# VHH binders against Riboflavin biosynthesis protein PYRD, chloroplastic (PYRD): the designs that were tried, part 32

Target 1, 366 residues: Riboflavin biosynthesis protein PYRD, chloroplastic (PYRD), of Zea mays (Maize) (b6trh4)
Amino acid sequence: PRLAAGALSGRCQAQAAGDLDDAHYMRRCVELARKAAGHTSPNPMVGCVIVRDGRVVGEGFHPKAGQPHAEVFALRDAGNLAENATAYVSLEPCNHYGRTPPCTEALINAKVKEVVVGMTDPNPIVASKGIEKLQGAGISVRVGVEEALCRKLNEAYIHRMLTGKAFATLRATLSMNGIITNQIGKGADQSGGYYSQLMKEYDGVIISSDLAKMSALPLSREAGTNQPLCIIIAQGESSRLHIPSLSQEHASRAIVLADSPVTVEPAGVEVAVFRQIDLESILQLLAQRGLCSVLVDFREAGESFASLLNDFQEDKLVQKVVVEVLPFWLASDGLSNLAFGGSQSFPLKNLELRDVNGSVLLEGYV
Key: E = the ipSAE of ESMFold2; O = the ipSAE of OpenDDE; V2 = 0.75 times the mean of E and O plus 0.25 times the DockQ between their complexes.

## First folded at step 14 (VHH; framework vhh_podentamig1)

Design y6 (from y1 with Y99W; at its last look DockQ between E and O 0.69; V2 from the best seeds 0.00; counts 0 for: pae E 3.2 > 2)
Fold by OpenDDE, look of step 14:
Structure y6 (fold): chain B 366 residues (1-366), chain A 122 residues (1-122)
Amino acid sequence: as target 1 above (366 residues)
Amino acid sequence: EVQLVESGGGLVQPGRSLTLSCAASGFTFSEYSMGWYRQAPGKQRELVAAINKGSTLYADSVKGRFTISRDNAKNSIYLQMNSLRPEDTALYYCAVKGWEITGDKYKYLDYWGQGTQVTVSS
């Protein structure tokens, strides 16, 4: 019996080819958006490309909050070539009237024939309104091309919009025998290193007061980057906290969250006193301050700092885990140094592994 | 104020050539896309040719016959029209379209000239 190789009709191949092209251009949008990593918060990273006759005729990305959106730059780049073109955008075009016209109006005025959207706006107030506006103007709109990629691009923004909490990543360094250390891998905190890159990308970093006393505050070594807000947790601290690595000039780069009144040196560092410090309240506070993402940097933290992480999985307070494993064996004073991070066991999702200058970097989602 | 002034239109026989010019002022010329449009009697206005910083676009009806160019030093665009046909008879408009971005502010530019008449007739 000759199995009739069913001629997958030319329509399915053409649709499949079209789908491949759409995915290609959307990936380019994401690539463009990433150029603004660490600069857009609290706004999402967004990229846009204008395509006409199978060619990119305009490109843009959102560079910084308060600046024009990706669509405006892409349309400026394309000019009159945007007429009857297809616009690809990683996030739903905005439809809000403010001081400037919304991106929907820009696209309409440019007379694009089609808009391909990576994902809808996660903000429930604005979700799908931009799409509806474009469709109402007679523009064809397709949604959901490379959606997973677009969501990953803005995972922190999405999380903040949906939960009212900053996206939290737990980071730690371990020896080969599982001991937590305040050491970091060779070159990791230098320009081009993974830690320096994290400091560029994250809006804030949480550290213990003990770490702040003993070491330099976390910072990015990347060129032209903003520094994250350093959130120092001061539990059981004396009436005085000295941060030797922080100058008075840079006092605004740090905030101290304390469970009791504390005088901080240098002067000018903001201090917030709480009756009880818990991770959920911290993440809410940071979100209210406009931070989308925070790195919880777990470096030989005291018991009080460790307690913030006791139920982070159950309470869904940490979304991502980054673990660096160093290529050496450490001496331990006890078995208590071999574990951290909560009272429950759970599988990690989407585990990624990288070799970084002789260390292993593991990333997974909670 | 943005100003666009077209010139070079006229009456020509089929097969002849004509060059249109548009002088622009009131904006940073080199940063914007410029275009030629035309409107024939009883027809809708249509794009003829456009030029941005690095690319050109032509309507299918004029490909191979018309050439758009720009001189940023003179704030001008040109439309060289060769092998003219009766169907090319129209009022030709110069236009600027695009976004003016100044820091955190931006505005859309959509300006047209008054047009120059091109008539192709035997």
Scores: ipSAE 0.280, ipTM 0.725, lowest interface PAE 1.5, mean pLDDT 90
Fold by ESMFold2, look of step 14:
Structure y6 (fold): chain B 366 residues (1-366), chain A 122 residues (1-122)
Amino acid sequence: as target 1 above (366 residues)
Amino acid sequence: EVQLVESGGGLVQPGRSLTLSCAASGFTFSEYSMGWYRQAPGKQRELVAAINKGSTLYADSVKGRFTISRDNAKNSIYLQMNSLRPEDTALYYCAVKGWEITGDKYKYLDYWGQGTQVTVSS
């Protein structure tokens, strides 16, 4: 954005153009971070872009828990070119020793001149410590570029960090006339489809036992994906539950939560029995097992499964909803089969929508 | 062990050209950036040119006159120095800088060659 004409004119435009360039590079950080979706839990997704003389000289992202942070990969990529560069990072660099030196020290040793941060660390005990360390070393730091985008990237991480509870999303499919359907949109469950991507992004998925008996268990078809834990809610089951799509080899991919003892086929599927099954108890159990995010896939629900969602807004059990609207008009038996909602009434916040292969995908926050 | 060996320095008249070479060993050459630095008597060492997998960088004082290049098959970098000036007189160093990553660990690389003297004098 630097003009060849006059230093005063060039500096004024360069600052305004620099703000636009900042947003561009931070959005690239978010793009890079998303490459690790489904692989970093319980760690956040982080991207880093190193820019020198208006050129990207290094890029990196945090690929999975236990691996180096994004800044290290970007600095490895940039190497000698990192000196006097600007480093863009979607989350405040860490300032503590783990198995390796902190990212603040890596940036300081590389002699970057400036660090641009998308969001501060959500943990109030350590918030701003990375920024303060960099500033103390003479590095210029700017904060809050594309902050909303960076926060959305890690909404589950932030929620877990601040509350100790898993982030929960409700997913449903509707016809154009508001009837809940069990069919998901054409291609949604294939590689690149929104449903396949959701299965990659969540640590667990909650489904009804009826869905498990009738259909293949939810999975992601994204390459190299860690599959979500499938949490099957079995209420009123006889002594046996057969999951035809699940092989014994993969029994660890599912857990059954039941209100009475049940024998599951295939063998090896974990069963937990509760006197009362409710969504809060499920979310507590899943958080204790280390799940940071869970999707409630509302299909083949029946009355028992639907009752799990009673008062979910007032009880603060679900943070986000994702609704797919199919381009079909379905027959109905009256208003009682149009949609669920119970006694709750509230607007959704931050509504977004996408066209997904001829259907509409809506998302919003509770 | 990491080894960097520069060659190609010498005495040259102003306006002429010279090519520096640096042979590298002891690391995965294609994965790391390499750089040429120089130090004139009484001055601090400065970056002249650097190259990584997709980018080059030049000091303003040499831009348009010097070209850095890399040959991964020979584990070597080169500095083509055209239109040499007396102020280009310096000891020229080859360096590798960056991070080596192994599993969950990483280590800073900061290795230098012994240098090759370039003298531009009439």
Scores: ipSAE 0.343, ipTM 0.777, lowest interface PAE 3.2, mean pLDDT 85
ESMFold2 (binder alone), look of step 14: mean pLDDT 81; pTM 0.801

## First folded at step 15 (VHH; framework vhh_podentamig1)

Design z1 (from y4 with I101F; at its last look DockQ between E and O 0.83; V2 from the best seeds 0.66)
Fold by OpenDDE, look of step 15:
Parts: sequence; C-alpha cells; structure tokens
Structure z1 (fold): chain B 366 residues (1-366), chain A 122 residues (1-122)
Amino acid sequence: as target 1 above (366 residues)
Amino acid sequence: EVQLVESGGGLVQPGRSLTLSCAASGFTFSEYSMGWYRQAPGKQRELVAAINKGSTLYADSVKGRFTISRDNAKNSIYLQMNSLRPEDTALYYCAVKGYEFTGDKYKWLDYWGQGTQVTVSS
C-alpha cells in the first residue's frame, strides 16, 4: 500500500511565505526604531513601515519624546499609497489623546487595511486598546510578529513600565585572572567603542564618588548623542565633594546621591540626601525622573558602593550584566571578584560574546 | 488654501490616449503624495494611481496602460492614459493626502479637486 505523500497544500506555503515577509518588514521597523537610540526616553523606540503590493511605500520612526510617533512619519511618507496598505509597527499604536490625535486615528484616516503589530503595549492598563480601536474601525490586526525582537528593542522601557524601576545593567572590567580593574579596554571609551555606545544608549550611569574624583565622568563620544545623567553615589564622604572633571556649565548633567549632607563642587550639582542609600530606591527615583535605563559602572567601587549590589538577583534589581575581560594577568590586593549578586549562584541567560579590540565583551541577562 | 485643479479630460474613442493634469497650490507640493481617483456612474470612487517621493501605485485595471508622474517645479501631477476603454469613463479627481506637521502637531490632509470628465465612447 503506497502511502500517499499528502501534498502539504499551497495554502501553508503561501502562509509561510507571508509570515516570512511579515518578519522581514517587522525587522525593518526595529532597524528604523534603533536610529533613535538614546533619544526617545521616556518613550519607547518605535518603527513603522507601510507596505503596499509587496513594496515599502513609507517608513518612519519615533525620534524623540514630544515628537510624532513612528506611524505618523510612515504615513506621511506613504500619503495616498497608505490607502489599503499594510502598516507594520514594532509597538501597539497608541489610542490616547494628547497634544495630538492618537496613532490609531492616524492609521484609520489613512485607510490602511491591515496593521501588523510587533508587541502589545507593556502597560497593562492600556494594553490592546489600540488594537481594539483599529479592529473596531474594520482594520485587520495581527499581533506578535517578531515579538521577541520588539521586546528586546524596548527592554528598558518595558521594565520601567512594569516595575516602576529603571532597567539596570551592571558593567565591570576584569583581568584574565578575574581581578576587578578600573581600566577599560583600548578604544572602548572612544567613538565607536562599546563603552561610548553604552553611554549613548543608556539614560543614566551610576558611578562611585571615588570614580568621580579620579577620572572624567562617563561620556558618549558618538556624534549627535545625548549624554547620560551621571548619578554619583557619595557614601561616607566628607562634607565636601569635588568633581574636577565637571564644569559649572555642565553641573546639570550630574546628580549626587549622598547618605549625609555634602557640599559639591562645582556649584549647581543637585544633591539628594538619603537616610539610607539602596539600589532599589535609586532605581525608583531614576524611573520617576523618566530614566528607563541605567548603567551601573563598577569602576573604583568601594565596599559601600559594592554593598548596593549585594542582593541584586534576589531583589531583581539588575537585569543585565556586561563584563569586559582584558587580555592581562593582574596582581592586585583589591577586590578580586564580583561576589555580590545574592545568596545563590545562578546561570546567566542569553549570553553573548564579542571581540572588542583584543578584549572580550560578555553580555548576559540575569 | 489648498487648491487642486484638474484639466485634460474629454471625449475620446476607445484605444486612444489622453493626458490629465492637476495643478496644485497652497501647500509644499514636493512633500506630499498625490493621487488620481475616478468615480464612474453608480460606482464608488476608486484610486487609479498615486505617487509619493519614490514610489508609484496603480489600480490593477489600469496597470500597464496608465502612468502617473509629477513635476515638483510646476506643482503638478499628470496621468497619461493609454489604450482607453469604455470602462475608463469616469469623473477623474486629483487628490492630496498626507500629514502636515506644524511644530509638534500634525494634521491629516485630504483635499480633492473638482474633477475632470473622461468619456470613452465609440
């Protein structure tokens, strides 16, 4: 009896081909959205593509908070060609009235026939309202295309939205033999370097007061970038803190979080005094100030600074770890390990490795 | 004020050609998509052709026969209609659609001309 090889019907192939196309266009949305890296906070990065008859006829991304959203730019670009087209968007279109009409109305006015959404709004209160509005207007909506990619794009925003805390990444440099060092790899802090890129992407950077005293404040060297807020942790400091690398003109680029009253030079630097400084409170404060992401730079970390990280796993305060491994064997009497993540060992998730100018950069999720 | 003025319509025999023109004013022409629409008697208005900065679109019924073009220096779009058929008989409209930005605000623009009659008959 010849088992008839069932012709997997042409419908499944067409659907699979359609799915590939959808993924392709959604990836383009994400690429577009990334053009605004470091500029969108507190808003998410969003990209939009208008597709008609298998061709991109409009593109857009959200460039900055207070500016129009990606959909509006894409629809502007498409114009008449948006009619009966498919709009791809990396995040659910907004449905709230602000200073401008919501993106749902923008799409409806343009008479798109279909909207493909990468991910729903992470805010549970508003989640799916945009989708429902579009569907109610007779527009077909598909959700979840390249969802993981879309979520990764806005991991900090999502985290802030869900937890009320800034997304925290711990960054440290190690020697080959596991010694913590205050050095960074060659070119890392220069244009195109990984550290400079981090300074572009992150809304803030937390550093020790010792680092602030001894070195230039962390800055991006990328062209046209915003600089992160420098959050200086001052624990056990004298009544005076001098930050030599900070000019009075740029005093607003830093904030000092102290456990006691301290006079900061230059004048104009904001000082917040806490009875007890803890990482959770810091991350909440930063989130309230509109920061979605913060890099915790472990350079010149003393015991007090390190203590902020003691329970970061258990308390879910750090989401990502970035470790640079230098191609050196170091002798040091200092801190020799990053043994403050919690009471138990844990695996890192989604480990990525990059070769960066002779050093190894490791990134993993907690 | 946005103005769109169509011209070039008329009575033609089947198989003949006709060129429609639309002169636009009252907005930054080069920044907007333009389109030709038509409405036949008893039918809904339909998109015939559209052009933005880099792309053109045609209805299936006119594909290969009609060509939309734009001249930004003249703030005009054109519709070259070849191999005309009786079913192409309609009132043809020029339209501009898109978002206008004013600072951080935006508004959807949707303006139409008065139309030009095209009649294809033996």
Scores: ipSAE 0.665, ipTM 0.888, lowest interface PAE 0.7, mean pLDDT 91
Fold by ESMFold2, look of step 15:
Structure z1 (fold): chain B 366 residues (1-366), chain A 122 residues (1-122)
Amino acid sequence: as target 1 above (366 residues)
Amino acid sequence: EVQLVESGGGLVQPGRSLTLSCAASGFTFSEYSMGWYRQAPGKQRELVAAINKGSTLYADSVKGRFTISRDNAKNSIYLQMNSLRPEDTALYYCAVKGYEFTGDKYKWLDYWGQGTQVTVSS
């Protein structure tokens, strides 16, 4: 005869307890790592959680380039409790000597019994070397837990390591009826809003000269954040460009890329002149300046700025697209104004959708 | 200089209780975990109980019988040992372990007391 309690409990389980525990702890590593968003470039964001007897006994994250790595903070926290514990880490522990000893040695010194890794190092020259060092010291290593989440966390770092080039994202806002609009969603640019978060996460933001003349320059309203470099595209401008929201003391927060000589107010704003401005030339300059991630903020765009984005999927210039859809139906003088278009259709990959204060935020990969 | 001084050991009958104390000095006590370890003759030193800022940890052999606590104001940890058994006979050590940061460098701290003997005789 069938026993009721055990059979019913087994039918309700979705996943083995060990797999759920691993995923749970690795997601915590990612949460911890995100606390350093905007502060670690060019280093990746990394989190570490140390678990003993089913309980978190230490946790840490890499707070800023030049400071200790996540594993060491977690081990400092765990102390005596680290011995024979499991360490979860979102990225393969480093195994090279630089300014500080490698994280593999830190884990070995603490005598952890097991390390669970979210993703291996994306650099093929050093991939698996940290794992091999740990295994050589008698530490069990498992890899690939929540790997997709860990890779998404550091997509700009991965792109830089594999290509040598900055990760580029296009952001735009549409009405429900497909009209590109300059309005962003209610509260999006305030603390906690998605736009404010984007400004925290990117090294640079590309905007039109019209936006710079009409509105405050993009910035994050998150506490303690580094602000992105504002890259202002000036095509067909007269000989003068006034940026009313930018003070002279903060002139270094902006650079103007122009197709002819232009005098910028305030004084001290760098101007670079190109014979022909195109997205490739812009991204090339920004890579030379050391930017690892760049957002193209499509607002207040004239015909010239919009033309930069024709066929942006080609030549792998842009990796990601972020589209906000507002809950408005905008008036139009005809059907020709219903959607932002390009010259070629293409699908987006890995589409995600979320509600952001009554609007819909879509993101996908080119 | 880091110093750890254990006290409270002795000879006791099975089923009785002892409280061990460890007084610590030479480091910022509240910033580091502390642990009790024991070593019986011919055996490796093993963790008995440990405490950090948010957690306690116990060896399976002592769960429900031993309790670790600490008093940051007195820079001390304690081990309350109830229902003692002959297999609890060992030299008991207090230890501090953790990473210490100095700017962008770090160092593993690993300091031990001299130990206090606990003997549980039939």
Scores: ipSAE 0.536, ipTM 0.864, lowest interface PAE 1.8, mean pLDDT 86
ESMFold2 (binder alone), look of step 15: mean pLDDT 81; pTM 0.800

Design z2 (from y4 with S33T; at its last look DockQ between E and O 0.75; V2 from the best seeds 0.00; counts 0 for: pae E 6.1 > 2, unsure alone 64.3 < 65)
Fold by ESMFold2, look of step 15:
Structure z2 (fold): chain B 366 residues (1-366), chain A 122 residues (1-122)
Amino acid sequence: as target 1 above (366 residues)
Amino acid sequence: EVQLVESGGGLVQPGRSLTLSCAASGFTFSEYTMGWYRQAPGKQRELVAAINKGSTLYADSVKGRFTISRDNAKNSIYLQMNSLRPEDTALYYCAVKGYEITGDKYKWLDYWGQGTQVTVSS
């Protein structure tokens, strides 16, 4: 090969290989961050990987709110090796003092050479301040590696930061011929199943009073899980509500939202009475209580519960939809359709599909 | 009190070998990365080799010639230096660096030994 052409080709090849390495390390950051799924709310999930001379010399993730951030754990792991290393982090390092020094200061003290950031802070008031602090200390900073993946990891956190509202997902199960069913797929609620994983990932789950009366309250079977708050919607009840799966010592795991006074068994379950129960008011209340993510579990839904979802697209109350399709053809006495979702049609965005133990799980964004 | 005590330095002819030792006390040895640094006259201190729980890293200038190892039972790290060259002449330091984490708090550790001189000359 000719000298000039060979030099350009080598440079392009070296740049492409470097880009692949960056993506690899950032995907590792996301993998690490996911170890804390269900434990960091209201904080985002963050991972950090320290690389020196092509080798990972330290790794860390933010394990839960009130603990040090991912960068500190990664720097502890890397120790002496952090000097002149590259730090990959899935979210812009924080640059504010609280009870501990900021992560920018930790990286500066360790004398890292370079920081590669997956996404900037979603809050525009503080965005780029961590990056600027690092640059001011002579540290090279690159931004945007695997940004879409990093944003998806923290979609609920981002939504909460930008809107002040909880991220809401609608979950439903259909038969193969489109009939809404009350059952979930085989094994979905066992450890490793998608339903168990959803219960781990969401701060709260909204269910009908009929489901609460007839079934165990939703919970995750993943190890070490913070269980979601169960929000039970009781409309049109002028009587007692008995929640047979809930013991009195666990009464704080549920709240009942009702449109009239309701006596709840067991004692100690919080009851809030509204003039009107609508999804917007529910989500506002839950955000005020600190919930960043909420799942609407559409099972055992009567007409009143289904009405919460009227025009959810127009009102932008739900961001994500998860639909499980069971391998059954159910008998019906007529043409069927979904009873919720309002009177308007719209496409879902970014549709994804996976096989889950013989059923199909579909997800997409409103 | 944290102490790092180096030994094993000396005057040696080019091509020969030396083994440096560093005895550590006053911290939980097995939980932290340890390293060897060197500082030649008039130059900045540079990392030579580092070891964590199962991985090692070497400066390019010493790769293939130097070997770092550790013995957690003796709270010690070692640097086996083979095929020594005059440019390896330096004061060699043992160091522990990193973050100590206790609950929700953390602080930077940056502790060095006093150094042991290695001189490669005929």
Scores: ipSAE 0.081, ipTM 0.606, lowest interface PAE 6.1, mean pLDDT 84
Fold by OpenDDE, look of step 15:
Structure z2 (fold): chain B 366 residues (1-366), chain A 122 residues (1-122)
Amino acid sequence: as target 1 above (366 residues)
Amino acid sequence: EVQLVESGGGLVQPGRSLTLSCAASGFTFSEYTMGWYRQAPGKQRELVAAINKGSTLYADSVKGRFTISRDNAKNSIYLQMNSLRPEDTALYYCAVKGYEITGDKYKWLDYWGQGTQVTVSS
């Protein structure tokens, strides 16, 4: 008896082909959204494409907070071609009235027939309201296309929304023999370097007061970028802290968090004094100030600075780790390892490795 | 003020060609999708063709016969209509539709010309 090879029906192939197309367009949304890296906080990065008859007829991304959303730009580009088209958007369209009508209304007015959403709003209270509004207007809505990619795009935003804390990444440089060094790899802090790119992408950078005294403040060398807020941790400092690399003109680019009263030079730098400085409070403070992401730069880290990270795993205070490994064997009398983070060893998730100008960059999730 | 002025309509025999023009003013022409619509007697207004920065769209009934083009330097769109048929008889409208963005604000724009009559008759 010849087992009849069941013809996998043409419907499954059409659905599979449609799914591939959806994924393609959603990836384009994410690409568009990334153009605004470092500019959108506290808002998420969002991209949108309008597709009609298998062609992109409009594209947009959210450029910065206070500006229209990606959907509006995409619909502007499409115009009347948006009618009976499919809109792809990396994040659920907003449904709240602000200074302008919500994106749901923009899509409805444009008479799109279908909306494909990468991910729902991370806020559980408001999640799916935009989707429901679109569906109520007779628009077909599909959700979850390339969801993981969309979530990764806005991991900091999502984290802030869910936890009320800035997304924290720990960055350190090690020698080949595991010695912590205050050096960074060749070209890393130059245009196109990984550190410069981090300074573009992150809303803030936490550094020790010792680093602030000894070196230039971290900055991006990328063209047209915003600079991160420099958060200087001053523990056990004298009554005076001089930051030589900071001009009075740029004093607003830094904040000093101190455990005791301190006079900061140059004048104009904000100083916040705490009885006890802890990482959780810092991350909450930063989130309240609208920062979604912060890099914790582990250079010139003294014991007090390191102590902020003692329980970062257990308390879920650090989400990502970036380690640069230099191709050198170093002698050191100082801290020789990153021996903090919790009471137990743990695996890193989604480890990525890059070769960066002869060094190795390792990225992993906690 | 947004203005759209159509021209080029007329009476033609079946199989002949006609070119419609629309001159636009009062907005940044190059940023918007432009379109031609038509309304025949007793019928609903329908999209005939549209053109944005990189794409064109045609109604199935005119595909292969009509060509929409734009000249941004002249703030104009054109509709080349070939192989005209009696069923192409309609009032043809130029339209602009899209979002106008000004700073943090946006609004939907929906403007139409007065139309130009195209009559295809033997």
Scores: ipSAE 0.638, ipTM 0.859, lowest interface PAE 0.7, mean pLDDT 91
ESMFold2 (binder alone), look of step 15: mean pLDDT 80; pTM 0.791

